# Miniprotein binders against p81326: the designs that were tried, part 196

Target 1, 226 residues: p81326
Amino acid sequence: MLHFGGFIMEINHISKILEKEREEYIRNKVEEYLKQGFSKDDAVNKANQSWRTYIGHRIQDVIYNLLKKFLKDSGLKVTTDKALNNRNLPEELDKVKRLIAINYGEYLFLPDADVIVYKVENNDIKIIAIISVKNSFRERRFETTYWKLKLKESPVTSHIKVFLATPDKDNEISYKCPNGKPKKMRIILEYELDGIYFLKEDFEETEKAKHFGKIVEDIIEISKKL
Short names: E, the ipSAE of ESMFold2; O, the ipSAE of OpenDDE; V2, 0.75 times the mean of E and O plus 0.25 times the DockQ between their complexes.

## First folded at step 19 (miniprotein)

Design K35 (at its last look DockQ between E and O 0.80; V2 from the best seeds 0.00; counts 0 for: SAP 74.085 > 70)
Fold by ESMFold2, look of step 19:
Structure K35 (fold): chain B 226 residues (1-226), chain A 83 residues (1-83)
Amino acid sequence: as target 1 above (226 residues)
Amino acid sequence: SEERRKIYELLWEALFLLWEALFLAEKGDYEEAIKKLEEAVKLLEEALKEAKELGNEELIKLVERLLKRVKELIEEIKKKLEE
C-alpha cells in the first residue's frame, strides 16, 4: 500500500525549512571573507559562490548515496566523477573511466558525470547511465545535453542514458510553457536527455520529466535491457 | 550560528531518511520505511531541542509542524500495513 503523495509532502516540507539556511550561510561567509581582507563586494560574491558550491555538493551527496543504496540489490554499482579522478584508481573504476571518456584528438575528457551507474558481469563492465546533478542553470545551461550528444556520436557509448537531477528551486525548467511562453531550456533539455528528475513537488510531469522518486525503478528497468 | 548549523545538519540527515523511507516504500518494504521515519523523528526532536535552546521561534514552529506531520505519516502507514 504505497502512499507516494504522503512521502512527497513531508520531503517538500523539510526542504522548504532548509531553504532558510541560505541567508545565514551567506551572512557567515561574508563575515569570514571580510576578516580575510576582501572588500565587501568581493566578500558577497565569494559567499554566494560558496553557497552554490555547498548546496550543489549537498544535493549531489544525497542523490549519490540514495542511488548507491537502492540500486545495489539489482546488481548495479554507482560511482562519481570525483572518484574517477582519484590518482590511485582501482582497476574496475579505471575501466569505467575509459568506457565513458570522450576522445578529442590527443585529449581524453570525461563527460559531466556527477553520478555513474554501471554493471559488472564476469569482469565485463557495462555503463548504464550517467546522472548530472544541477542546482542551477545560470552559467552552464545546456552542458548535460552537450555530453549526451557527444556520447551519441560513438556506437560504443550511444547506449548510455543521460539523466538530469535537479531541485530547480527557481523554476528555470519546471514548466514547458509558463504563462503561454515556451521555456527554451526545459523544452530542449527534455527533448535531448533521456530523463529529467525533479527533487521537488511542483513541476510539469511528462514521460521524461518525473519526480526523483521514480529514478530507481527507471534505472533498474533500463538495466534489464542491456 | 554554530547552533544554527547543527540544526540544519540534523534537518539534512532527516531529509535523507525521508528519501530512504520513500524508496523503501516504493519497494514495498513498509516496515523498514517506518523505521527510517522513526529515525527521522528522533533527529527532528533533536533539531527542535536545539532550536528551543537558540530561542528561534520561527524554526521551532516549523520543526514542530514537520515533526507532527511525520508522526502522522508513520501512523497512517502502520494502519494500512495492519489491514
Scores: ipSAE 0.788, ipTM 0.909, lowest interface PAE 0.8, mean pLDDT 88
Fold by OpenDDE base, look of step 19:
Structure K35 (fold): chain B 226 residues (1-226), chain A 83 residues (1-83)
Amino acid sequence: as target 1 above (226 residues)
Amino acid sequence: SEERRKIYELLWEALFLLWEALFLAEKGDYEEAIKKLEEAVKLLEEALKEAKELGNEELIKLVERLLKRVKELIEEIKKKLEE
C-alpha cells in the first residue's frame, strides 16, 4: 500500500495556499461592504461569514464531485439535498427524497444531507449513506449527530450510514484527548456517527476516524451488504 | 484582483486533480493517477506564471513548492510502477 502520507501532505499545502486566499478574499469583501455603507466591524463580520460560506461550498463541491466520479463505476449514485429541493423531481430523486425523510408526525423533513449516496436495484432505491460536509464546527456542532439519531428511529432509515467529512482546519475534532483533555465534540461525533473522514493528515486515526481517501472504499463495502 | 482570482481557481482545480490522483492510486490505478498529476502540473505551471506576472513573491514561492512536490510525487509513483 503506497503510504499516501506524502500525498496528503501536498493536499495540506494547497490548503495553506487557500488560506492565503482567505486573507485576500476577506480584504476584498471588507472593501466591498464598506462601499455599501457598512461599518468596519460589520464589514469584517460579513466578510468572514461570506468566506465561511464560500469555502464551505467549494469543499462540498469537491467532495461531491469526487464521490460522484469514484462511486460511479460501482453502480452507485450521488445527489444532494439541494437537488432534492426541487418541485419537479425525476422519479428516481423523488424516491430518494422520500427514503431519507424523517417523520415528525404531521410533517416530513429532510436531514441535512450534503451528499446522498444510493443505489438502484430492480427499480428499488436503497439509500446507502449521507455525508455531511463541515469546514468548521463553530455552529451547530452536533447537527449531524442529531440527524443520525433521527434516522435511527425509523426502520425505513435506520440502515443509512451517516458520515462526516471535514478538513477540520482548526483542529476541533482531530484528536480525542489532546494534552490529556478529552475533546467532547470529537468523542461524541465519533461515537454517534458511522465515520469521520478527514481531509487532512494530522489527526488521530481510529476505526471510525479515517482519512478521506478511504471513504469510497468504505461506501462501496457498505453498499455490498445492503 | 482578477489575476489573483484566476490563480486561486487554478489551485482549486489542481487540488481536485490531486484528490482524484489519490483515489486512483488507492485503487491501484497508478497510470491514471499519474495522468491526473501531470494535468495538475500544467495548472500549477499556469498558476505560477500568473503569480509571477503579479509579482506576488509569497504566492510564487507557494506555487513553486507545490509544483515541485507534485512532480516529485509523479516520479515516486513512476518508480513504483517500474518495480
Scores: ipSAE 0.561, ipTM 0.826, lowest interface PAE 0.8, mean pLDDT 89
ESMFold2 (binder alone), look of step 19: mean pLDDT 87; pTM 0.857

Design K36 (at its last look DockQ between E and O 0.75; V2 from the best seeds 0.00; counts 0 for: SAP 72.004 > 70)
Fold by ESMFold2, look of step 19:
Structure K36 (fold): chain B 226 residues (1-226), chain A 83 residues (1-83)
Amino acid sequence: as target 1 above (226 residues)
Amino acid sequence: SEERRKIYELLWEAMFLLWEALFLAEKGDYEEAIKKLEEAVKLLEEALKEAKELGNEELIKLVERLLKRVKELIEEIKKKLEE
């Protein structure tokens, strides 16, 4: 929970405002696609995909900028998967990219690592954590756990903490046993990941499932041990 | 559409400031938290003005309640500083 009870109210209002934005966004996009000649079903599908891309980028930008700002005084640096995919990559970021990439023989792929936290000591780069940002779990529900398991397979990457940050608007993973029945998705994600950080108030807190406001403290503490 | 996008850009900027204030307050930097909240109030007032010009009653209500709560939070933090 946050230090100030007032933040509970602000977070609740933010959630309601975002739902209002979604409703208006989808409505406008459907009309645009219908005018382009798409069927109603195709227009709705395209509008929903457009929204998921939009909201995912907005949330990732917020998380990136907050972590960049609040981790710098602790000597921690932050980058994104978008920055790592640029053609003209600075040497430091090229090293970060190589240190998180998974080797599949002839192919090298980045894990689902929307935001990456690292430090530079004595010209060495140490990856501290990756944060996967998910606004919904309708597709690729366990992709983040797959990447955590792949990182654990090598002693070179097994130290990397893998976090999930989510508003979980639809309450897909907010509680372990809603209505007395185990929620498979929440239980597996919490078991396999190093932490789940919720961008809302209404969820079941555990040692691994916390309010997003705790993420900076957690990352700093981890960095001191590496 | 363009006018509605401007309102939501202001709201996103305000929400970022609210999260900044949260992190500042968590580490005890209450003076800076207040400054960020006051910046958010200005953006929310701008967003409210735009929402009223569009006549979006539901959004007006949501922004008004958030603005009121943020102002109350500022006063709560000011009390904390006096202790």
Scores: ipSAE 0.701, ipTM 0.870, lowest interface PAE 1.0, mean pLDDT 86
Fold by OpenDDE base, look of step 19:
Structure K36 (fold): chain B 226 residues (1-226), chain A 83 residues (1-83)
Amino acid sequence: as target 1 above (226 residues)
Amino acid sequence: SEERRKIYELLWEAMFLLWEALFLAEKGDYEEAIKKLEEAVKLLEEALKEAKELGNEELIKLVERLLKRVKELIEEIKKKLEE
């Protein structure tokens, strides 16, 4: 616990530096879109969207690679929903895909699962956790909650933990009741999800809201019970 | 523009290394944590070099500060290992 502060502070500093890239990135993308014949307003909007996608992808990759690396020694494996969208899946991943599928009667659909943690024991696959990575909560604020609730509806998937990992740069869910006003989104997400992990230092810590540095330990602990 | 892109890529890589170091430290593997931080220092030094070549004073200052802080973190961890 004592070491989180220093590390996180430096990580946050890098993040701040990287955010400054935004201005240049946006400028360059705007120019690109203007050259493609878009209006100035459209170019700006597209550039901003492109930036959000870019940053979201980078953060997701970081989280995925970290979890992959640090869960490996515990015999845990990780994959992504993207990896499961292949027609020709290895048997293991095909099983993973089936074990996270949500039943809609005539159809099975996969939850949004940026990272899927599972273990293989005696040729059986057990899904341990799904981690949703959100950089911002501007759109689909409760999507992760929806998937958690859907997973709870089936005895096949009800045991799967659903976590949210976020830097929450805009402080949308960092505090429950800033200035005496309840943050609906934080309260609901924390209530419905199994945990929220922040890739930042400045947040209200609770039993379910923790630093991202705790996620590996928590997942390993859960895996021992399953 | 290319130099700037390179700088930011280096910073992303450095960020990853810092996270790795954090997780290693949480496991009590401080030696490996230090190694990751040292790798981060190398990346940051390269980023600093590129920033200087670009002549971006703001970026230079930011990277220098970060570099200093990471080095300080290494020293802090080393001191704890000696205790």
Scores: ipSAE 0.695, ipTM 0.871, lowest interface PAE 0.7, mean pLDDT 91
ESMFold2 (binder alone), look of step 19: mean pLDDT 87; pTM 0.859

Design K37 (at its last look DockQ between E and O 0.82; V2 from the best seeds 0.00; counts 0 for: SAP 76.247 > 70)
Fold by OpenDDE base, look of step 19:
Structure K37 (fold): chain B 226 residues (1-226), chain A 83 residues (1-83)
Amino acid sequence: as target 1 above (226 residues)
Amino acid sequence: SEERRKIYELLWEAFFLLWEALFLAEKGDYEEAIKKLEEAVKLLEEALKEAKELGNEELIKLVEDLLKRVKELIEEIKKKLEE
């Protein structure tokens, strides 16, 4: 716990750098879109959307690679929903795909699963956790909750933990009741999900809301029970 | 534009290393954590050099501040290892 304080300050510095990157990125993209013939308003909107996609992907990649690296020694494996969208899957990944699929009667669909953690024991695959990575909650605020609830409906998937990882840059879910007003989204997400992990310092810590640095330990602990 | 991109790529790589260091430290692998931080320092120094060449004062300051903090963190961890 003592070690988080020092590292957490670095995250704040990184946030400032990322903000600078955003400003420059937006400027460049706006210019690009203007050259393509878009209006100023359209260019700005497109640039902002492009940034959201870009930064979301970057953060997701960081999280994925961190989890992949630090879960490896525990015999845990990680994949992504993107990797599962291949026609020709290795047997292992094909099994993973089937084990996270949600039944809609005539159809099976995969939950949004930015990162999937699983283990292989005696040629059997056990899905341990799904991590959803969200940079912002402007759209589809409860999507992760939906998938968690759907996974609970089947004995095949009910054991799968669903975690949310977020920097929560806009402080949308960092606090439960800032200024005495309940944050509906934080409360619901924390209630429905198995955990929320923040890639930031300034948040209200609870049993389920933790610093991202704890996610590896938590996943390993869960894996021992499954 | 290309130079700026290079700087930010270096910073993202450094960011990753910082997180690695954090996770290593959480596991008690402080020596490895320090190694990652030292690698981050190298990247940040390169980023700083590029930022200076670009003449972006704000970015220079941000990178310098981060670099300083990372170096301080290394020293803090080293002190803890000696205790």
Scores: ipSAE 0.714, ipTM 0.882, lowest interface PAE 0.7, mean pLDDT 90
Fold by ESMFold2, look of step 19:
Structure K37 (fold): chain B 226 residues (1-226), chain A 83 residues (1-83)
Amino acid sequence: as target 1 above (226 residues)
Amino acid sequence: SEERRKIYELLWEAFFLLWEALFLAEKGDYEEAIKKLEEAVKLLEEALKEAKELGNEELIKLVEDLLKRVKELIEEIKKKLEE
């Protein structure tokens, strides 16, 4: 399978290197903000916010490019919410944008979708899945479940699978009942979402909670069933 | 510094290659997976060289550990090819 003993060790080593990058990044950003006249407390808060944005984009880029590469031969296309905010949006992407938009009466808003998988058949676009990428769950803990519930409210979007992809370095959702007590965040996320894909090995695997290496196979199978 | 940013760019490129190799091995494409891992080794060796020039002892140890494990993974996949 995907669980070669050596590969499992490489994933763990990646997380250690990312922790080192975080420490260096934050130190440099604090110095920059202090030079701009911010207080120490404000500089630290801004640096942490900057890191969360940086690491989220990095992980999202990896996921986007992996899915784009490994789904193309199955007739599946991949885009991002960043691409959907482009000033000169091609017709195909404009259709994707409209197909995931949620209606709030006179307003239309996009769900917070990091990576979107879709297919094109006879000039029709079918959204297959949305993958939300979360590096941590310290804030906006249930954002992804909110968007899944909103998509389920309309028959035109209810088929869209909503996945969460996460390294979950701090073990915030890795186990359902650590130390014998239910972890609310993991239980609700697993219940409401169509799947959680972990970019690490140390987590409780279930029907919905899987190693990230399984995501391509799962998406292809879903696309065949529509 | 700019040198530090270059090191992490090399490391992120290597991380992508490691994930690529995972997906290739999942498909049973072991020869292509090995090629991606060998590309990652070259990037990690370059990153290690830069980390040594900066004297970043903590990063040196982390990259050396990853390099060792990637080389071990290459050998593991080669065993699968012989079977």
Scores: ipSAE 0.748, ipTM 0.895, lowest interface PAE 0.8, mean pLDDT 86
ESMFold2 (binder alone), look of step 19: mean pLDDT 86; pTM 0.844

Design K38 (at its last look DockQ between E and O 0.81; V2 from the best seeds 0.00; counts 0 for: SAP 75.004 > 70)
Fold by OpenDDE base, look of step 19:
Structure K38 (fold): chain B 226 residues (1-226), chain A 83 residues (1-83)
Amino acid sequence: as target 1 above (226 residues)
Amino acid sequence: SEERRKIYELLWEAFFLLWEALFLARKGDYEEAIKKLEEAVKLLEEALKEAKELGNEELIKLVERLLKRVKELIEEIKKKLEE
């Protein structure tokens, strides 16, 4: 296989450019919020939150569309938890929804599933993987792990792979033991999840921690075993 | 402000195309990968034009560098196809 290190480097470069968008975005949003009558501190906080939401959606959309496109030829389908929130679902999506639901006794709840990969064979739906997209780990750091563990508790969902995809811009989980100090979050996420995929170059690669470029082939391989 | 927004939209589109190209290349579809990269070049060139119109030197330099790198990548892939 051709080493696509060059590709990855260029992708990283554009990411750096897009990071500069943050500064401009924040500035503009601060101004907007100030005009709305917020204090400077509130405006800054709101702007930062707005940015987190914005960039998170952008990355999620990119990941979703990439997976949708590149898994299609393998007969795999992709949806999102958002798409499943509709009252009137097509039969297929209704089945998908039911197959990822977690049992809480009297209630069924869906895990956070930014991207859901499934296949349809002989009118049966098999859920293959759930991908959680995290831009930052400031909030709900182990939420994805929680859902993985919950899915593991049922024979209906125990086979579902749970992956984390992240650019990890703040290097929160890029390395296990930088400077000899264990990064708790990286270690736990890598241990509990089926894989972590980085949309960046600068990270510690392991069996479970890989470049995002490998996610398609990994999912396809998993799908063959189901 | 509007021009800046346009630039970053172009960059996001280019970002997607670059990832698309990567996945295409990984599965051996190098010709299609090149097409995506060429599309990215067009977007980056437009972004560069807009950046120049804004007079943002930093952004100009960044986009120029990226544009150069993407073009180089295209050439690298082309060379490999010839082997």
Scores: ipSAE 0.654, ipTM 0.859, lowest interface PAE 0.7, mean pLDDT 90
Fold by ESMFold2, look of step 19:
Structure K38 (fold): chain B 226 residues (1-226), chain A 83 residues (1-83)
Amino acid sequence: as target 1 above (226 residues)
Amino acid sequence: SEERRKIYELLWEAFFLLWEALFLARKGDYEEAIKKLEEAVKLLEEALKEAKELGNEELIKLVERLLKRVKELIEEIKKKLEE
């Protein structure tokens, strides 16, 4: 029917505006840190970290609200790891928390997940997917992979799909073999995770590496199998 | 500056509407997708006005290009609906 190349092009153009925002943000932050007495190298590093935190929160909020809105009619519910760390947890969310927690002997920890998708089935809760939002892979490169592997170790959590959503502005994982040379991060992330969803147009598509626009359809299809 | 922060808040609101329109269109809800795109146009026009008042030529050009492309997308979807 309707070809959505125009939507992909317009979404990719958003990335150009975000690059302008990044340039202004980093310039201002570097100046701020230099005034605080940091060296140039430290100021640049801190400014880049500050931007990654800022843009990560912005993208996470967009993803959370889009999934919440577009999964509702399929009977799917959405929450966040921040909501699950609340000490006054409603019964439903308390069950969600218990269903994704990893046992480390006398300790119980939640995996790092930015967004959690679940459903209520026959008065029971089924966790469908966890979406990790990342805009940089220089730090905590394989954190999401670690949590996927831990979830696979228990029959209670082994069914949970683990997705990565990323703008990947610097092309750290956009291509599997750029210039004919294997990109370790892309290959390992794609192998271990259940999917990578790119918030940009220019990347190498595979069965697991897709445009973010497909994520709702994929989650709905997975939920039908559970 | 505070004025640049205001512009980017408008742009982020428009970006959300653009993502929303994408998912609506993929779902087959073309009339609702157009409605969201038209709302995004209003926010982009407001952001463009603010960018012009600041004299930010690079941002002006980027927002103008996005606004033009979104309007073209609206017309494309409308044309397909009339068929």
Scores: ipSAE 0.747, ipTM 0.888, lowest interface PAE 0.8, mean pLDDT 86
ESMFold2 (binder alone), look of step 19: mean pLDDT 87; pTM 0.852

Design K39 (at its last look DockQ between E and O 0.75; V2 from the best seeds 0.00; counts 0 for: SAP 75.733 > 70)
Fold by ESMFold2, look of step 19:
Structure K39 (fold): chain B 226 residues (1-226), chain A 83 residues (1-83)
Amino acid sequence: as target 1 above (226 residues)
Amino acid sequence: SEERRKIYELLWEAFFLLWEALFLAEKGDYEEAIKKLEEAVKKLEEALKEAKELGNEELIKLVERLLKRVKELIEEIKKKLEE
């Protein structure tokens, strides 16, 4: 499917508005934390962390709702890690949770799976893909690749596609060899994951690194092979 | 601060509509894409009105620029429908 070049440009304008929101958000939060008695340095750190949580939730909500809407006609269902962490899960979602969980002896943990795509066939649930939403790679740089590798260790989960969705505004993984120097993080993420989907225009496109607009078609195609 | 929150809530509603329109256009559902873009225009116009009432000059310019580009995109898609 062809993208409209003008629409891609509008996405860049959204990024400029989001930078303005960030500036105002952080300023207001710093003032709030100073009133609570925090030092200037602590207030700034807390405000930045608050912003990262806020913007992460906003982007995750967009991705969840878009996938839910555009995958339903293909018989695909979508849930989130937030929904799976509820104590009283419906049977269907409890099965989804069990099908993506990683066993560590007496402990069971969910991978980094902000959004989960699955289908129901003949009373069986088949997990198609998990999508990790990342705004920054300064901490937990390779957590998503760790979870992909753990999912590959079992025949029950080895088919699950693991995608990363990111605005990558600071260009931490947008290019493989910026200025002729290999970017380890981009190269390893692209090699190990099944795909990286960018919520921006300015990045190096490859077979696995694509504009976010292509994710629906890719998920549908994968589901047909399962 | 509640007035500032109102502006950004409207903008996020518009952003979602813009992304919906993108996916609809990818499917070839151009008439539905136009409807979503027109809804986004309404949200952007409301946000612009609120930004003007607050005198937020930088945000006004950014929203005006986005609004202009979205209206141009609507016309581009309408032209494609005639083909």
Scores: ipSAE 0.740, ipTM 0.894, lowest interface PAE 0.9, mean pLDDT 86
Fold by OpenDDE base, look of step 19:
Structure K39 (fold): chain B 226 residues (1-226), chain A 83 residues (1-83)
Amino acid sequence: as target 1 above (226 residues)
Amino acid sequence: SEERRKIYELLWEAFFLLWEALFLAEKGDYEEAIKKLEEAVKKLEEALKEAKELGNEELIKLVERLLKRVKELIEEIKKKLEE
């Protein structure tokens, strides 16, 4: 706790350096797409989209691996929706998949779940939390909220906590009312979700909006109540 | 281009290590946190070397600054452990 601020500062610093990768990445991708015969405008657009995908995966992987590592000692396991998209699942993962499924009458669909945290007790699986990782909120801004609301509709899934983890590089949800103007997205996400965890320092902290460094503790605490 | 890629990969590795160190520190495992920070230092040093070879002055400065700060953080934690 005593050095949390120091850690955050250095993490922010390296994050800023990593952001510079974008310029080089975009340049290289533009060149690549131009060579493929795309127009300049198309090349730029494709490059930007490629970057968004790339950086999104990077951050998601970091978050996944961190949670996997630091929840392990507490007997908690993690998986991803991608890992569940297999026809032949191990029994454990098959159960996990079924326990997060949302009922649409004739169909069951999985929520978007970048990270799924669960525990196994006496051969029973309990889903603890779903973490959605978002780098930007340009598209499908309330998708995570939708899934949270859907999960609440069933007694099977209503207990599942839904968290959002984000670096929020564009400061889309870092503050609730900057300059007296309410940020609709921040307010709604904070209201509907069980928590928002920021991979950054500069944000408005609340009961539900916390630094990502708190997520492990919070998940462990939740797991004890289930 | 390859050198640049290598640099950023090293930086991503260092980024992860810093987060690991943070989580370790949060649970009170400061010794292990320091180990992760030291690993990060190694990654940053390698990144710095590559940046110098590439001749990217901006990146050199940024990595040098980060390297210095991480080393300082290690020392700060060590001092607190001695208290």
Scores: ipSAE 0.793, ipTM 0.910, lowest interface PAE 0.6, mean pLDDT 92
ESMFold2 (binder alone), look of step 19: mean pLDDT 86; pTM 0.848

